# Ledger of designs, part 8: VHH binders against Protein AAR2 homolog

Target 1, 357 residues: Protein AAR2 homolog, of Caenorhabditis elegans (q09305)
Amino acid sequence: MGGALPPEIVDYMYRNGAFLLFLGFPQASEFGIDYKSWKTGEKFMGLKMIPPGVHFVYCSIKSAPRIGFFHNFKAGEILVKKWNTESETFEDEEVPTDQISEKKRQLKNMDSSLAPYPYENYRSWYGLTDFITADTVERIHPILGRITSQAELVSLETEFMENAEKEHKDSHFRNRVDRENPVRTRFTDQHGLPIMKIREGYEIRFQDIPPLTVSQNRVGIEYSDRLYRLLRALGGDWKQLLAEMQIAFVCFLQGQVFEGFEQWKRIIHLMSCCPNSLGSEKELFMSFIRVLFFQLKECPTDFFVDIVSRDNFLTTTLSMLFANVRDSAHAGDDLKKKTAQFKQYLTNQFKWDFNCD

## First folded at step 5 (VHH; framework vhh_7yz9_2)

Design k61 (from k01 with D104T E105P)
Fold by ESMFold2-Fast, scan of step 5:
Structure k61 (fold): chain B 357 residues (1-357), chain A 121 residues (1-121)
Amino acid sequence: as target 1 above (357 residues)
Amino acid sequence: QWQLVESGGGLVQAGGSLRLSCTASGFTFSDYAMGWYRQTAGNEREWVAFISDSGSTYYADSVKGRFTISRDNAKNTVYLQMNSLKPEDTAVYYCAAGDSWFYTPSEYDYWGQGTPVTVSS
């Protein structure tokens, strides 16, 4: 749908777009931004003409788990990352403000080594990310500056021992702790398996939303108090909840991060169980349906069938949403109309059945 | 009975400006999102701009930086300020009330009759 762009527009994008230098990244390895990924060539050194705003960059070597990051690019910004072949990760390099003009001159000499941003998919990317801001990224992004598709896990026992050793320079500390120590029972679950935790600094800092609990009787479910508490934790900014939903979806879809999928489901379930909030939070619910529409629009007709349909999550949860909106005395005609249209879209696109009352 | 009354169309030279207006009656204007679409002979309607009930604005790439959409809820009116007009902007412009986040004509509740804009080259 992008077609060929006029030279004047291409020049504008080059001059006003952002640059990403990704130095030392191996050839024939996966590199991607937003909707597009490709295998790098011998001369690959980064990207040019990146639109201002939030983007997701990711890479993988030899089918290893994806590693990526979100960044809010400013017009004319030059972001530099260096690949470390030993650790198989990237490190940041800051460009001093007094060197920006010199770096731009160097970029002209590297132009043939810089891939242009894939503009043909930018409208779709905007639809998936339009609630995400620089503040959203700062709040949610892992402290260590990268998102990994394979969780960096550590046992509670190992974490305890590592922390204890930092305070004690005793190389035999572990031998002492193992003697008749009742602390052992705190490190295993009810089945005797080690309790695992995401290593500090690697966690995506999502809001704490209680795990999904499906009761046999759904007619009495009302989570408006949970929604209000979550909105208060977000400073009353409901747009940040939708921004988090968008981050979670991109982490799942592009980053292949399972925790993103879990958080996305938790948000959908929460929003589907708040009949008492449909009037007071009308803008939030209208925008929620819009966000979810764009997310599901990006999926093939058989997407989720093997994962979500087995758990009956989307059909069950959205049936609750549709019934709650339909039956509400407080939801306005506009929300009822858009919800009915969304239900019709899902029925036609995915052949899903929403016979729930 | 609902009504959308469009005005401001006409003939203009390339590089010129026009301001389109659309006044609504018969529904609560402040509860509706407002959009502008345009259509050339033989083609389907193309989305131009959208303004939400809360005032958030969105533009097609072809008009971004040149067109500005705004609304006045006290007057039940939506405006499209068109600057730096090009011959390819020649079309019949339609005002619509509803929700444009699906970006299709079928998602709007109400449509105006259209106002023609001709840009000479």
Scores: ipSAE 0.000, ipTM 0.220, lowest interface PAE 11.7, mean pLDDT 79

Design k62 (from k01 with D104E E105P)
Fold by ESMFold2-Fast, scan of step 5:
Structure k62 (fold): chain B 357 residues (1-357), chain A 121 residues (1-121)
Amino acid sequence: as target 1 above (357 residues)
Amino acid sequence: QWQLVESGGGLVQAGGSLRLSCTASGFTFSDYAMGWYRQTAGNEREWVAFISDSGSTYYADSVKGRFTISRDNAKNTVYLQMNSLKPEDTAVYYCAAGDSWFYEPSEYDYWGQGTPVTVSS
């Protein structure tokens, strides 16, 4: 923490700040919230003074992939997670409403074991998450309550066996051999490899957005119909699209989740290919530029080098956005000015060239 | 060279209301986006509200539903109507103007001197 917080803010946070108890988590292991992570000490039992609102908590045992979760903390809330050393994951523990006062008393005796929320980065966190609401988290968060940096994959054969055992049925079976392809069975593909899928309940429930790179080189790409379909799926709430963009960004930046990176790119590509919507969805596009500006400001330098030098995604896709806004008869002067300013910022800060063919 | 002058700050009881005004001296007010920021002692400036040159408004979650930003281009003035004030709203409030409505204070071209607001409990 840098300087001392004003007394009124300290008093407010002590009175209204939330608590996270993370019981049984191993010493010298990575634990983080939002912008900051650290190695846990021997006394670590959780966090105190968490500002109300959406936060991302994550952890990693040595050599294991990062796991985490989003949670919308309410003022004075006590959230309890228990670490299971055998499964190397966490489990929820409910605090009955009538026991909250007693739990708060217990927390006072654990104060020295609770790390304070890292306030020095809160403004930056707020800027990355200001469109995310409790409804956003409920819509997108995996049903099993955790996000993993490595995809939780299961074979169709394993899924079938697990389901058969749950029914207390005979789990013995023979794989059906595809007569037209001898290496294919009902559990293997055309090459004889196991058919894999994300394990049920582990999927991040992002909106279905068309794949990146499909017909990207075609002149006259126009995806406004795709955007309108997506907005309808979100109940007409365009702010939920930007909230999803922010969830996806946090998932890859803090959660180290590749799927979040892919969804973030799909949203940017979609938004960059909708020239016919620039007038009717002006507020969405203005806010999109603001969200993207803040996200790019927070990216590590290695992230930019990887994207720019490896696939040219940002320079190629944003060149399309800039041209579409510049050349639009419907974009309006304010969107054109903000887009030109954003282009100039990226050119000056990152030395990116947006005038390439 | 622009000058922004804030007014309307003062002492108010919790649950009360205040209206802050910020008047620009210059020739291009209608071409600029306007924002309000607040700062408590020892902390950096926190974004409160923003209004674009076209009138689109945006608010920090902590003030959404309680504060309303508006502008009067004929008077070169931007307003912040603050309702249901809380002790936590106590701060020095700054007016800002720029051809940018990005979150960072560094993205604004012109700043006022600030007006103090104290909300008693």
Scores: ipSAE 0.000, ipTM 0.225, lowest interface PAE 11.5, mean pLDDT 79

Design k63 (from k01 with E107D)
Fold by ESMFold2-Fast, scan of step 5:
Structure k63 (fold): chain B 357 residues (1-357), chain A 121 residues (1-121)
Amino acid sequence: as target 1 above (357 residues)
Amino acid sequence: QWQLVESGGGLVQAGGSLRLSCTASGFTFSDYAMGWYRQTAGNEREWVAFISDSGSTYYADSVKGRFTISRDNAKNTVYLQMNSLKPEDTAVYYCAAGDSWFYDESDYDYWGQGTPVTVSS
């Protein structure tokens, strides 16, 4: 308790921390919050002393893909989730305002069954999430209230049939769908494989950012027009772009969500290819470097060896960023200095070689 | 209650050396990155040097090759060895604890009260 946090903060969190009741979750299963996960004990019923703010909760049973959610906890809040053993997922249970006092009394009786929030890593978590707000979560989080590591996919044909049944409730009078129906051709790709899409309500609602190109190291690439369009889509709030970068990273690192990894890379590539906006968007670029520093600092060593280092993405893309900032006539001295320091950090910490030519 | 206590400042002749120390209490020192900032009257705080929790060091262009930052986790202390001092190095030097050298000063968790350094010509 008296670890890295000042005593005043420890006292505040003990008295004003939030609670998560996670009822009916199986023993010996993976449960995690933020950067830390563990195997649940027989008594596990949730968490106590959760700091106010945004957190990511995730779990996995029997080596199944992770499932989780983001939530902005308020001081003293009690959030209740119930595990459904048949559907192998959790459901939200709202606590009526007139029952909050009763729930607080119940929490006192089950204190030994509530694991404390892992405070040792709170500073690291804050550095990964300081741009994320309740509004960010509301904008990006799936409508169905959960994030799955393995995409919940449905074929276009299956979705068409489900929608047709819902539209025509008097389907008893509907003619049978012909087995050789020409519309079936539109449900397969050029290789004859079913066209798949994410089932409605399960998609993480990321901004549409242009995909990465195969040739990443071309001199003269300029994407400031794409950045400006994206910022307009975010209502001019550049902090929401960095919040999205942080959501994507957490989804990838803690949630094991492939789409989070792809969105994270798309944002880094976009930010690394905007030499003409380095002056006009100085605050964004300064903060982008800070966000990326914390993200790379927290990555496990095997992350870079097994996933990132082999495609040369970070070294190639960041070499473009470093060259663009160094050579800019519009970037201020402060951005140039912090970018050079970041480059030196990556060179020293990870032994990465950045071609500045 | 957390504290950062700076020491080692004073008056020194141009070309001389000073070693600043900053001792931390009330938090787990080894989990924090440590930085040195300086401020002259009428100006904003200027970053001088940074040492990560893993020991990686970074310096402002104005002090590169002259200043050395180091830490001793067993003593909860960060040091700034200042060599070849110039009149332009005259300032109040502040120790700061946080997780990034590119945070705005308002983003740092802990700050010392400052120690004055005067370099005479």
Scores: ipSAE 0.000, ipTM 0.295, lowest interface PAE 10.2, mean pLDDT 80

Design k87 (from k01 with F102L)
Fold by ESMFold2-Fast, scan of step 5:
Structure k87 (fold): chain B 357 residues (1-357), chain A 121 residues (1-121)
Amino acid sequence: as target 1 above (357 residues)
Amino acid sequence: QWQLVESGGGLVQAGGSLRLSCTASGFTFSDYAMGWYRQTAGNEREWVAFISDSGSTYYADSVKGRFTISRDNAKNTVYLQMNSLKPEDTAVYYCAAGDSWLYDESEYDYWGQGTPVTVSS
């Protein structure tokens, strides 16, 4: 396992590795980074030798939902998090520039309390995260600095009352014109149930992509205008769309976040419904297939028990992608070949059927 | 520190067979997809066959039905069984390993030094 990485890379990581101090975290609790998690010992105070780049750290105490964060580590960086036993979450502690030397001396005295980064899984992790940058994390990560597997929900009515107490002048709540539906109000849906949303500052700041509907999975649908609008919102940087797809995937796979699973599906569906963009956005589509290939390869076998069925999301949506690329007058031969090979891989590896009418 | 060692190349008559072997060391073989590529003088390298870490196999149209790729994880070895050889199969054959995506040689992590195969008519 440890011999999987070239010695030159291991030496680089040893010399340039980052540190995470995770102070006050309870013994016998789950702690993880990227692919590996373990139960903490009495002396656990954090991690050493973290490769530069983006990583996902997560933890859970007995009976609590998994909580975590993304961070793009710089070479030699010292990141400090403090566990708050009362709130059962972590808090940020900044290391001032003038204290870096002192913190490095403290780390030498704590070496036996720092677990080394699990290098044996780094290549797999890199393949899931190679489009994610510091800018991606800054854009998407919740303002409160943490991602929780259970959403922090608040009703629109409760939010309105809290905002009114702060003399908030939101004009959206002043409209007296209600719909004619007798159970629908500003604070309830068409069935009279409270409208819920994620509490401000807790939301993962994904791009607004329309949710899936059965009518949106029909043959002949064309969403290139939606893709172009999304790319404009991302500053014209198509790599940020794939970075978001990677964030969403890690959130659901490692973070156990349902919202991540929903965003991942929305991106796959959008990419599968853009036949008119296959020529102009060739590099995006080539890279999209590569990203999805590595993601599906890394999914555990039990995940596929529900996803492999003929009528599931992946088989129906990817059937549209494969037909659109095959039938395109604008897609180049390289994209057509790569897409056909990917279809063959999925058919052979997972026994999925993409020839449904 | 890592190494891919190819063997089994040589001279063969048209219609004959050869079995190429590629033995890996210095990395966890079972975690990697394995591929075979070939290159003739004056031409770019072309993909021949691919086997995933789970054992799924894929072939270039020019070799389908004639070549068979297989792997033995206990021996850290990938094989290419070449049957019904044609003069146009004459090339230097390269073994490659990586978690790169299908048939994109530019992203393979490890490459062998190549083994020559000459098919005479």
Scores: ipSAE 0.012, ipTM 0.384, lowest interface PAE 9.2, mean pLDDT 80

Design k88 (from k01 with F102M)
Fold by ESMFold2-Fast, scan of step 5:
Structure k88 (fold): chain B 357 residues (1-357), chain A 121 residues (1-121)
Amino acid sequence: as target 1 above (357 residues)
Amino acid sequence: QWQLVESGGGLVQAGGSLRLSCTASGFTFSDYAMGWYRQTAGNEREWVAFISDSGSTYYADSVKGRFTISRDNAKNTVYLQMNSLKPEDTAVYYCAAGDSWMYDESEYDYWGQGTPVTVSS
């Protein structure tokens, strides 16, 4: 978007756009926002002209796993992150309200060191994130303020020992803390391997959705009770469920986070197993189809080739959705039409068969 | 030959209202979903509102509660009623017709020429 724009329009965008200062980030390293990533130059100091709304920022050093964050930018906001080369992560710095004008003056003087937001794909990004709000980010984002593609894992034993008396750093002393109760029995799985978990504060705080259950012996799967329970947990705000679906998808697609992929699948499965709520939650289901369409449009065709499984999750689950909507007396004609159109799009784009295994 | 013609744009003060109209010819209007998009210089086209062939309406979060989309199949016309206008609503507004209510502009078969809207402070 570096074309010759009228000065008044450039000024308008500059005044209403947000800024991200990303200080001390190494050159020749991957930096990205939303759809675009690039290798940083020597003078890179951040971004300008960021549209108000939610964005996902991510980076990677020397092909290391991606690390990133979601932020809902306000018009004219200045967000400051500082890169720490020892920890290989970033840290937040708050800009005091009385210093905002001075920071804006400094930003104008360093304009050549700020990359403009890549507007060429903004509508596609908006379609992936239009349900995400500041409340969504605050609810779901890890407490420690970052999302990592490779899980920050800790063993149950190590976590226990770290929470013990830190003055006693001796490993022999630590191994003796619970000698009357065998630590290996409590901290290892059936195969004798350490039980691992995501380190506290690093977990993405998704809603607890029951595990995926598909049984050939279960006729007429119906999970509207689970959906209503989930909606109550979200304060009755069905848009927050779709916002969570969008966060999960972006974590997976842009953040390369496996936990995001799992949560995304759980939401799709739940939504595909609720025939009794298609009429009462019509707005939710119409919007769900729209959200899913944009997400699947952005996926590479090879993404859904499951070499390990005999059945593709999406073909099986969406077959249930399509049958439920088609056969519903309460879905309404517009939902039926758009669901049929969506089925045709997927059949043509991905060569999926929704009537056969 | 098909055509979509937008009208109703112009200059208005912040807090004011405008009603945009888009009249279709050369195709069966009632068979198509209709949408409104807007574009500012240097930015990609932004979806604003959509109305299905059955009359179901959908809005971008930035305009919800302020804008209303409607259609009159007898007149082959779709409308966008814009209330509580803000300077940020300044853009060229386009109407589009397609066999899709999705937010993908590639799914629309017909596009109008655009009508400019300027909201002064």
Scores: ipSAE 0.006, ipTM 0.244, lowest interface PAE 10.2, mean pLDDT 78

Design k89 (from k01 with F102Y)
Fold by ESMFold2-Fast, scan of step 5:
Order: structure tokens, then C-alpha cells, then sequence
Structure k89 (fold): chain B 357 residues (1-357), chain A 121 residues (1-121)
């Protein structure tokens, strides 16, 4: 009678799974959903029996950087993506509402070409994503519908020239810019290298959170005002902050996106530096510890050797969290107990020392 | 020593109501998620309702709108209010407790002995 997964989710997976059609994707290429990836076969056309809720789909051709997307699947939904071999990326194909019944009949005939969702990992996935909603995905996901492990960059000069051509189609303007060189000096940094920007629409739209560069190793830093401003920016919905933490972690762990790792660290640091919020935001802090527990539990055993030991980030930052909760006059006994249990868990499982200061 | 003690089962006519109670001892009740399961003769145990340590509730489709799960942390008790009972609800009902980290891959830690419910037609 195993698996303490919410029973509603388990029941729903058996009755109303969703479909992803991923058309034209090359054989012998990496395709993945959530925790599992595999090399595609000749007949691969997508996935069936996807549990409702948020999933992360990703792919890679011939060791190229991963590209992927988040999607909140509804019961019985049919999502269609089409691979473009020229651009080496995917495009959305909308299914008109009046054609859904016909598409469902076609899916029954394609059943052998659809891989089933890997249920063996769903419990772990749910623990990493249970705060993420459709609203979270809409808020954070790049406008162009793709997350890439390698940033989509454009030079300032290229952006300028593309915009100039669209408005005026003036080739003499381009010759003038090159000849006079005043525009070129605006397009290079102090070392003479092109100034690069993330191509419009490709940026992951994370919230602005304070950088880690100031006093990261100091206990007693107070960011409650920053936390409150952030919560206000999220419409007062603290669950959206944890949802963003979960998206950032998945972007890093599964999407191999460095910016996801940076945002994840920023959120942990912010949460670890708010001693004055521990009473008023009790549910947020209780849930934060739970979210972080599942994230750390699901990491491969060698993950922390390569990531944590270089920066000593988690041991240093969580030492601040543990000290702040322990010493708080505002934190309730339940939060103090849960935090102490979490500290003991991390010490026993990872042999981490949180008393370095 | 831990214990889960169920009560409130019995015989009831179709359309009637029963309230099951499950009182916990020997562990910190407020740290645990609580569930109700039922088993009919010759069938596997099936899930009925679940309440998290924070109070979030979940129900099997067969009981949605008819059953309500609730908890009282001060009394270390979880309840299942069963309304509009059907003959198909006849089963032995079990109370179960899982860690507050119930998303962990471990099975439920504690189970009661079960309380029988018979719904006559």
C-alpha cells in the first residue's frame, strides 16, 4: 500500500492522462520529460498518459545544448509541437476546438507510436513541482515558448541593423554606419568585444531578487522588507515565490540552465536572511523547508560534490537560516522543530557541518 | 508505542450518514498527514480521502461531494463525515498516518485496525 503520493493525483493518472504529439523529431536523439530521457526510436511521435499538472519537456540533437518547455497539462489535453530541422527547434501547432474529437480518434490509431509517461518517477517529480501552476508558467516562461540551456544571444549591432532594415530598408544607411564608425563604438565593450543581449522573447522572466554579492557569509542580514516587496509584486501569493524556486531548480537540474541555478540560490539566500518574517510568514517558511528538502533529496549523490563544495553556498546560507530560526523570538515551536529536524536530516544524509561560524 | 483507534462505524440505511473518528497516540499528530482507506470483501484496499498536515483535503471521485475529511490537532483526531451513503460504500474503513514529508517514497508509517461500515439497501 505504498507511495504517499496525493491519492487524487494517482487516480487521475489512470483515467484522464494528457497527450503530447512531438511531430517530426529525429530518431536516435535525446527526448525527455521530467526525470527521464531516452533516445527516440523510428516510430516516436510523442507521449501518452501524462498526469495533469506541470511538466518539463526537453530534447537535444547530437549532443547540442538542451531546449525545452514547461507546460501545465489539463486532463485529456492534446498538445502538439512540431520539430523544425532547419532551426533545430520546435514550433507550436494549435488544435482548433472543433477538431479535438477527430484528433482523439487519430490518437487511438497512433497509440503504438506514443511512449507512456514514466510513472516510476512521478512521485519525485510531484515533490519538485507541487507549487507550480499554469499562472506560474505563464508569468516566468519565455514569450517565444522555449527554454535553452545555452543563452539565445544577439549583438547590439545586429539588433540595431535588423530594426533599421525593417523600418526603412536602407542599405545606404548600413554603409554609412560602417564607414563613420560612431555607431560601432556603441556596440563594443571596453575590451573591443561585441556587446551581447539576450534575444528579445528568449529571457526567462524571473522576479528581481537581490544578488548574492553583498555579505553572503554574514549572519544578521535582514531582508524582510525585500521579501515583503517581492510578495507584493507576486500579488500577495507567497506560493508563487516557492513555485518560482521550483521552476528555477528544474531549469538548472533538468534544463541545464545556469540562470536557473542563480535564481534558485538568490531565493534560498533571501529566505535565509529574514528573521523578522519568521512569525508573520510561518506557512511560507514551513513550506520553503519542505520544498528545499525534496530538491536536495532528489539530487544525484555526486551533484553536491561538484556544485556545493566549490561555493560552500548551501552550508553557509543554511547555517544562517538555522541560526536565525533557532534564535528567533518570533518563530513558533513548530517551525523551530521542523527546521531542527531538517538540519539533522542534512547533517546525517550529506555529512554537512552547519556550525562553521 | 503508537496507536490509531477508529470508531463510529456500524449499520446505516442507504441515504443515511455516519461520522468516523480516528484518534492517534504515540507520535506528534500535527506533524502527520492522515488518510482514510476502505476495503471490500474480495477486493484490494482503496483510497477514500486524505488530509495534509496543513489541512489540504483530497477525495476519491466515488465520494466527492458526499464525504468530508477534517482534523482536530488539539484532540489528535481525524474525522470522516460520510453523507448520502450508498450500498457500494459498505467496507471496512482504515485510518492511516504518514510523515509530514508524505511525498517521501516511504509507505504510510501507521495504520489502524479498521472499523466496519454496512449500508443496507
Amino acid sequence: as target 1 above (357 residues)
Amino acid sequence: QWQLVESGGGLVQAGGSLRLSCTASGFTFSDYAMGWYRQTAGNEREWVAFISDSGSTYYADSVKGRFTISRDNAKNTVYLQMNSLKPEDTAVYYCAAGDSWYYDESEYDYWGQGTPVTVSS
Scores: ipSAE 0.000, ipTM 0.192, lowest interface PAE 13.3, mean pLDDT 78

Design k90 (from k01 with Y103F)
Fold by ESMFold2-Fast, scan of step 5:
Structure k90 (fold): chain B 357 residues (1-357), chain A 121 residues (1-121)
Amino acid sequence: as target 1 above (357 residues)
Amino acid sequence: QWQLVESGGGLVQAGGSLRLSCTASGFTFSDYAMGWYRQTAGNEREWVAFISDSGSTYYADSVKGRFTISRDNAKNTVYLQMNSLKPEDTAVYYCAAGDSWFFDESEYDYWGQGTPVTVSS
């Protein structure tokens, strides 16, 4: 009802909204926040009226890989990032507490150079991120303060040698005898290829969830023990699991991060294979359905074309979820009803086949 | 347990006045924005008036200048003073409470039962 925001609400948000100064970023380059991206103009210096809460900021130049970051904005916060043209990345610039008043005066003079937050998409963004908190960001965000769409990879052997050399502070540590050691198989996989990992400090610090497995390998799939171990690792806070699912989804969708897509799939698969937990973790499963609903409802059309073309993951995995909830002796009527409604929604909207009669 | 209790509705002649009251319990009233909505039989619910937690007010064009929304945080009550009533103001009026950050009916957390207002022609 109403369409445009009332002026009184806009004024309220302006007074309580946060600011992002993104200084020195090149014009005609991609800049985005949450759902929306655009090419920057020559006067662009950042954003105003950012709602309190978690947002994802990202950018790229001349088709370079996207880089970005999550930040939990406080009401009235001023966050400053400075673009470094040489390194093609951003750097933090601190604002001393005693200079906040002066910075607010400077922001007033820069108002025409600050783009307003795209409020037309905020409700959709909130639905994708409502479990994410400052604690979630602190736990998961890379130590180096940025998320890159291309993984920074290093071999286990190279990492070992770099760490050993650093600890010894000896430029001769990597002598020829160590390099010619014939027993180096600990750094290679079963095919003789170097074992690769994400360089330390660059990794998104997701929880370790086992890779997806083919159901054909076992008579029955039951992962409740895995779920309970994961919840213990999260301090018993099931909301942090859904927050991680939301971080993973945003990393894939907006950040173009493959590891985010893999973690999102692992969480969905885990949640779809826990029939013995449906009663004891009722709140988690109810909220999981809601989170997944908003993720699938608000995906761009191109997203589903890509998923369908590459694998049949969603239809196969969700068929397991629907069967497990339907046939459960532990699931309450409310979870069964919500799950059946979700199944019906997906069948009607996407024409997916879950053997609906 | 939360509730919103509406009062003040009834029958009134065109040109008359009514004051609707809505008293809240079970949540911290002063932290919430308050709104009034109305619905006529066979029509969609429409927004009437809004008051923020800080006291800023906004009105639908159809009621601007005739209706006044106000709040009393000490009494946990929001009011809608309706003056110069017209037959087209006949509707069931609903009180709603939500986060101070919202602006439409989908964002409200709490709703009253509704109070009928009938304006004779």
Scores: ipSAE 0.000, ipTM 0.166, lowest interface PAE 12.7, mean pLDDT 79

Design k91 (from k01 with Y103H)
Fold by ESMFold2-Fast, scan of step 5:
Structure k91 (fold): chain B 357 residues (1-357), chain A 121 residues (1-121)
Amino acid sequence: as target 1 above (357 residues)
Amino acid sequence: QWQLVESGGGLVQAGGSLRLSCTASGFTFSDYAMGWYRQTAGNEREWVAFISDSGSTYYADSVKGRFTISRDNAKNTVYLQMNSLKPEDTAVYYCAAGDSWFHDESEYDYWGQGTPVTVSS
């Protein structure tokens, strides 16, 4: 992408662009949307001309971890966030329906304080997010309305103590002090280390997909039953699985969220281990290859070499996918052809070796 | 205003050659992958050849070894060199621009008007 945008897209954005007001955000701090980030100036108050659809907004101050959020912008929408200097995070501000026209008039007077959406990258962004809907964001986004690059962790013991203080009773307090009390052992793992969990409301609500293991790359694995269970959990909507893959990838790429990277890998591994469903779920597998193509195409070359390809995950896992599709009695010629073309593209562009025979 | 303008089609005898050209305007040509499709009356469009923004090339089995796709970013032009033409290559040939490796018609943003190619036996 980059450079001049198609005139049809430019016209659409002028007519249907949305606004983000980000009030009180510090000068000389990182602010970004989708592909582009910059240091804020003195006059910065937000963004204008945001294309309708899903976007990822993020920011950080000084050396603090990146924080952000997904939002599905409607045509002409005005979204307002306020920066809280003490908590170093943002909060929602409602715009009453009867004040929308007045806010639009105010925005015209603030035009020089609003940065335009980076249109040069819009088509690439659309290719990374076209399965994501408002329903996807509502399902996955943390309850507290923000995604943090560092996990907000709390010990099970700390959580118990915080809850106990609300309903203090002498007997409960004494039981916690008893050296033989099972409460003490409930908060440590088998090695005596504190058991940690993500603080309630901070978790990204991804589907529960079994974690990867050291034996996961064995040829002949069949996980179609796992895929079918996952699709049922998603209401039978296979597009929501690809939407989750896209959310996970953006969380990792733009949000710097490790949990996103892990979920992205789990989805790719699951899809690569389902030879028995290649015929019945043909549309899903065709679209999966398309989604993965756009994700791999848009990554910086150094990002792939340094971060994504270092653990050999993609070459090993995609070798299983390519072998399964090639050797399938269930996969149609169209899926076999698309898969072979994708394999050839990756071999030519990244010099990856997928020969698993 | 964007345009894709095909040229070079015509009548040719079996075993002959033709070179199709497609010149782009109104968008940044070097940022787009380019494809060639063909269509006969009453049939769906058939993918023929594809060239990525980086210059990697791919071909349909029916034309592999006979057709060559290439691009000249300085001229905003993509070419299809067609050798050893067969009567079954008779079709209207369309140039398309899009940001996709997958040869789905819905993934191309811009399409030319088409140029007819007739191969006589």
Scores: ipSAE 0.005, ipTM 0.285, lowest interface PAE 10.3, mean pLDDT 80

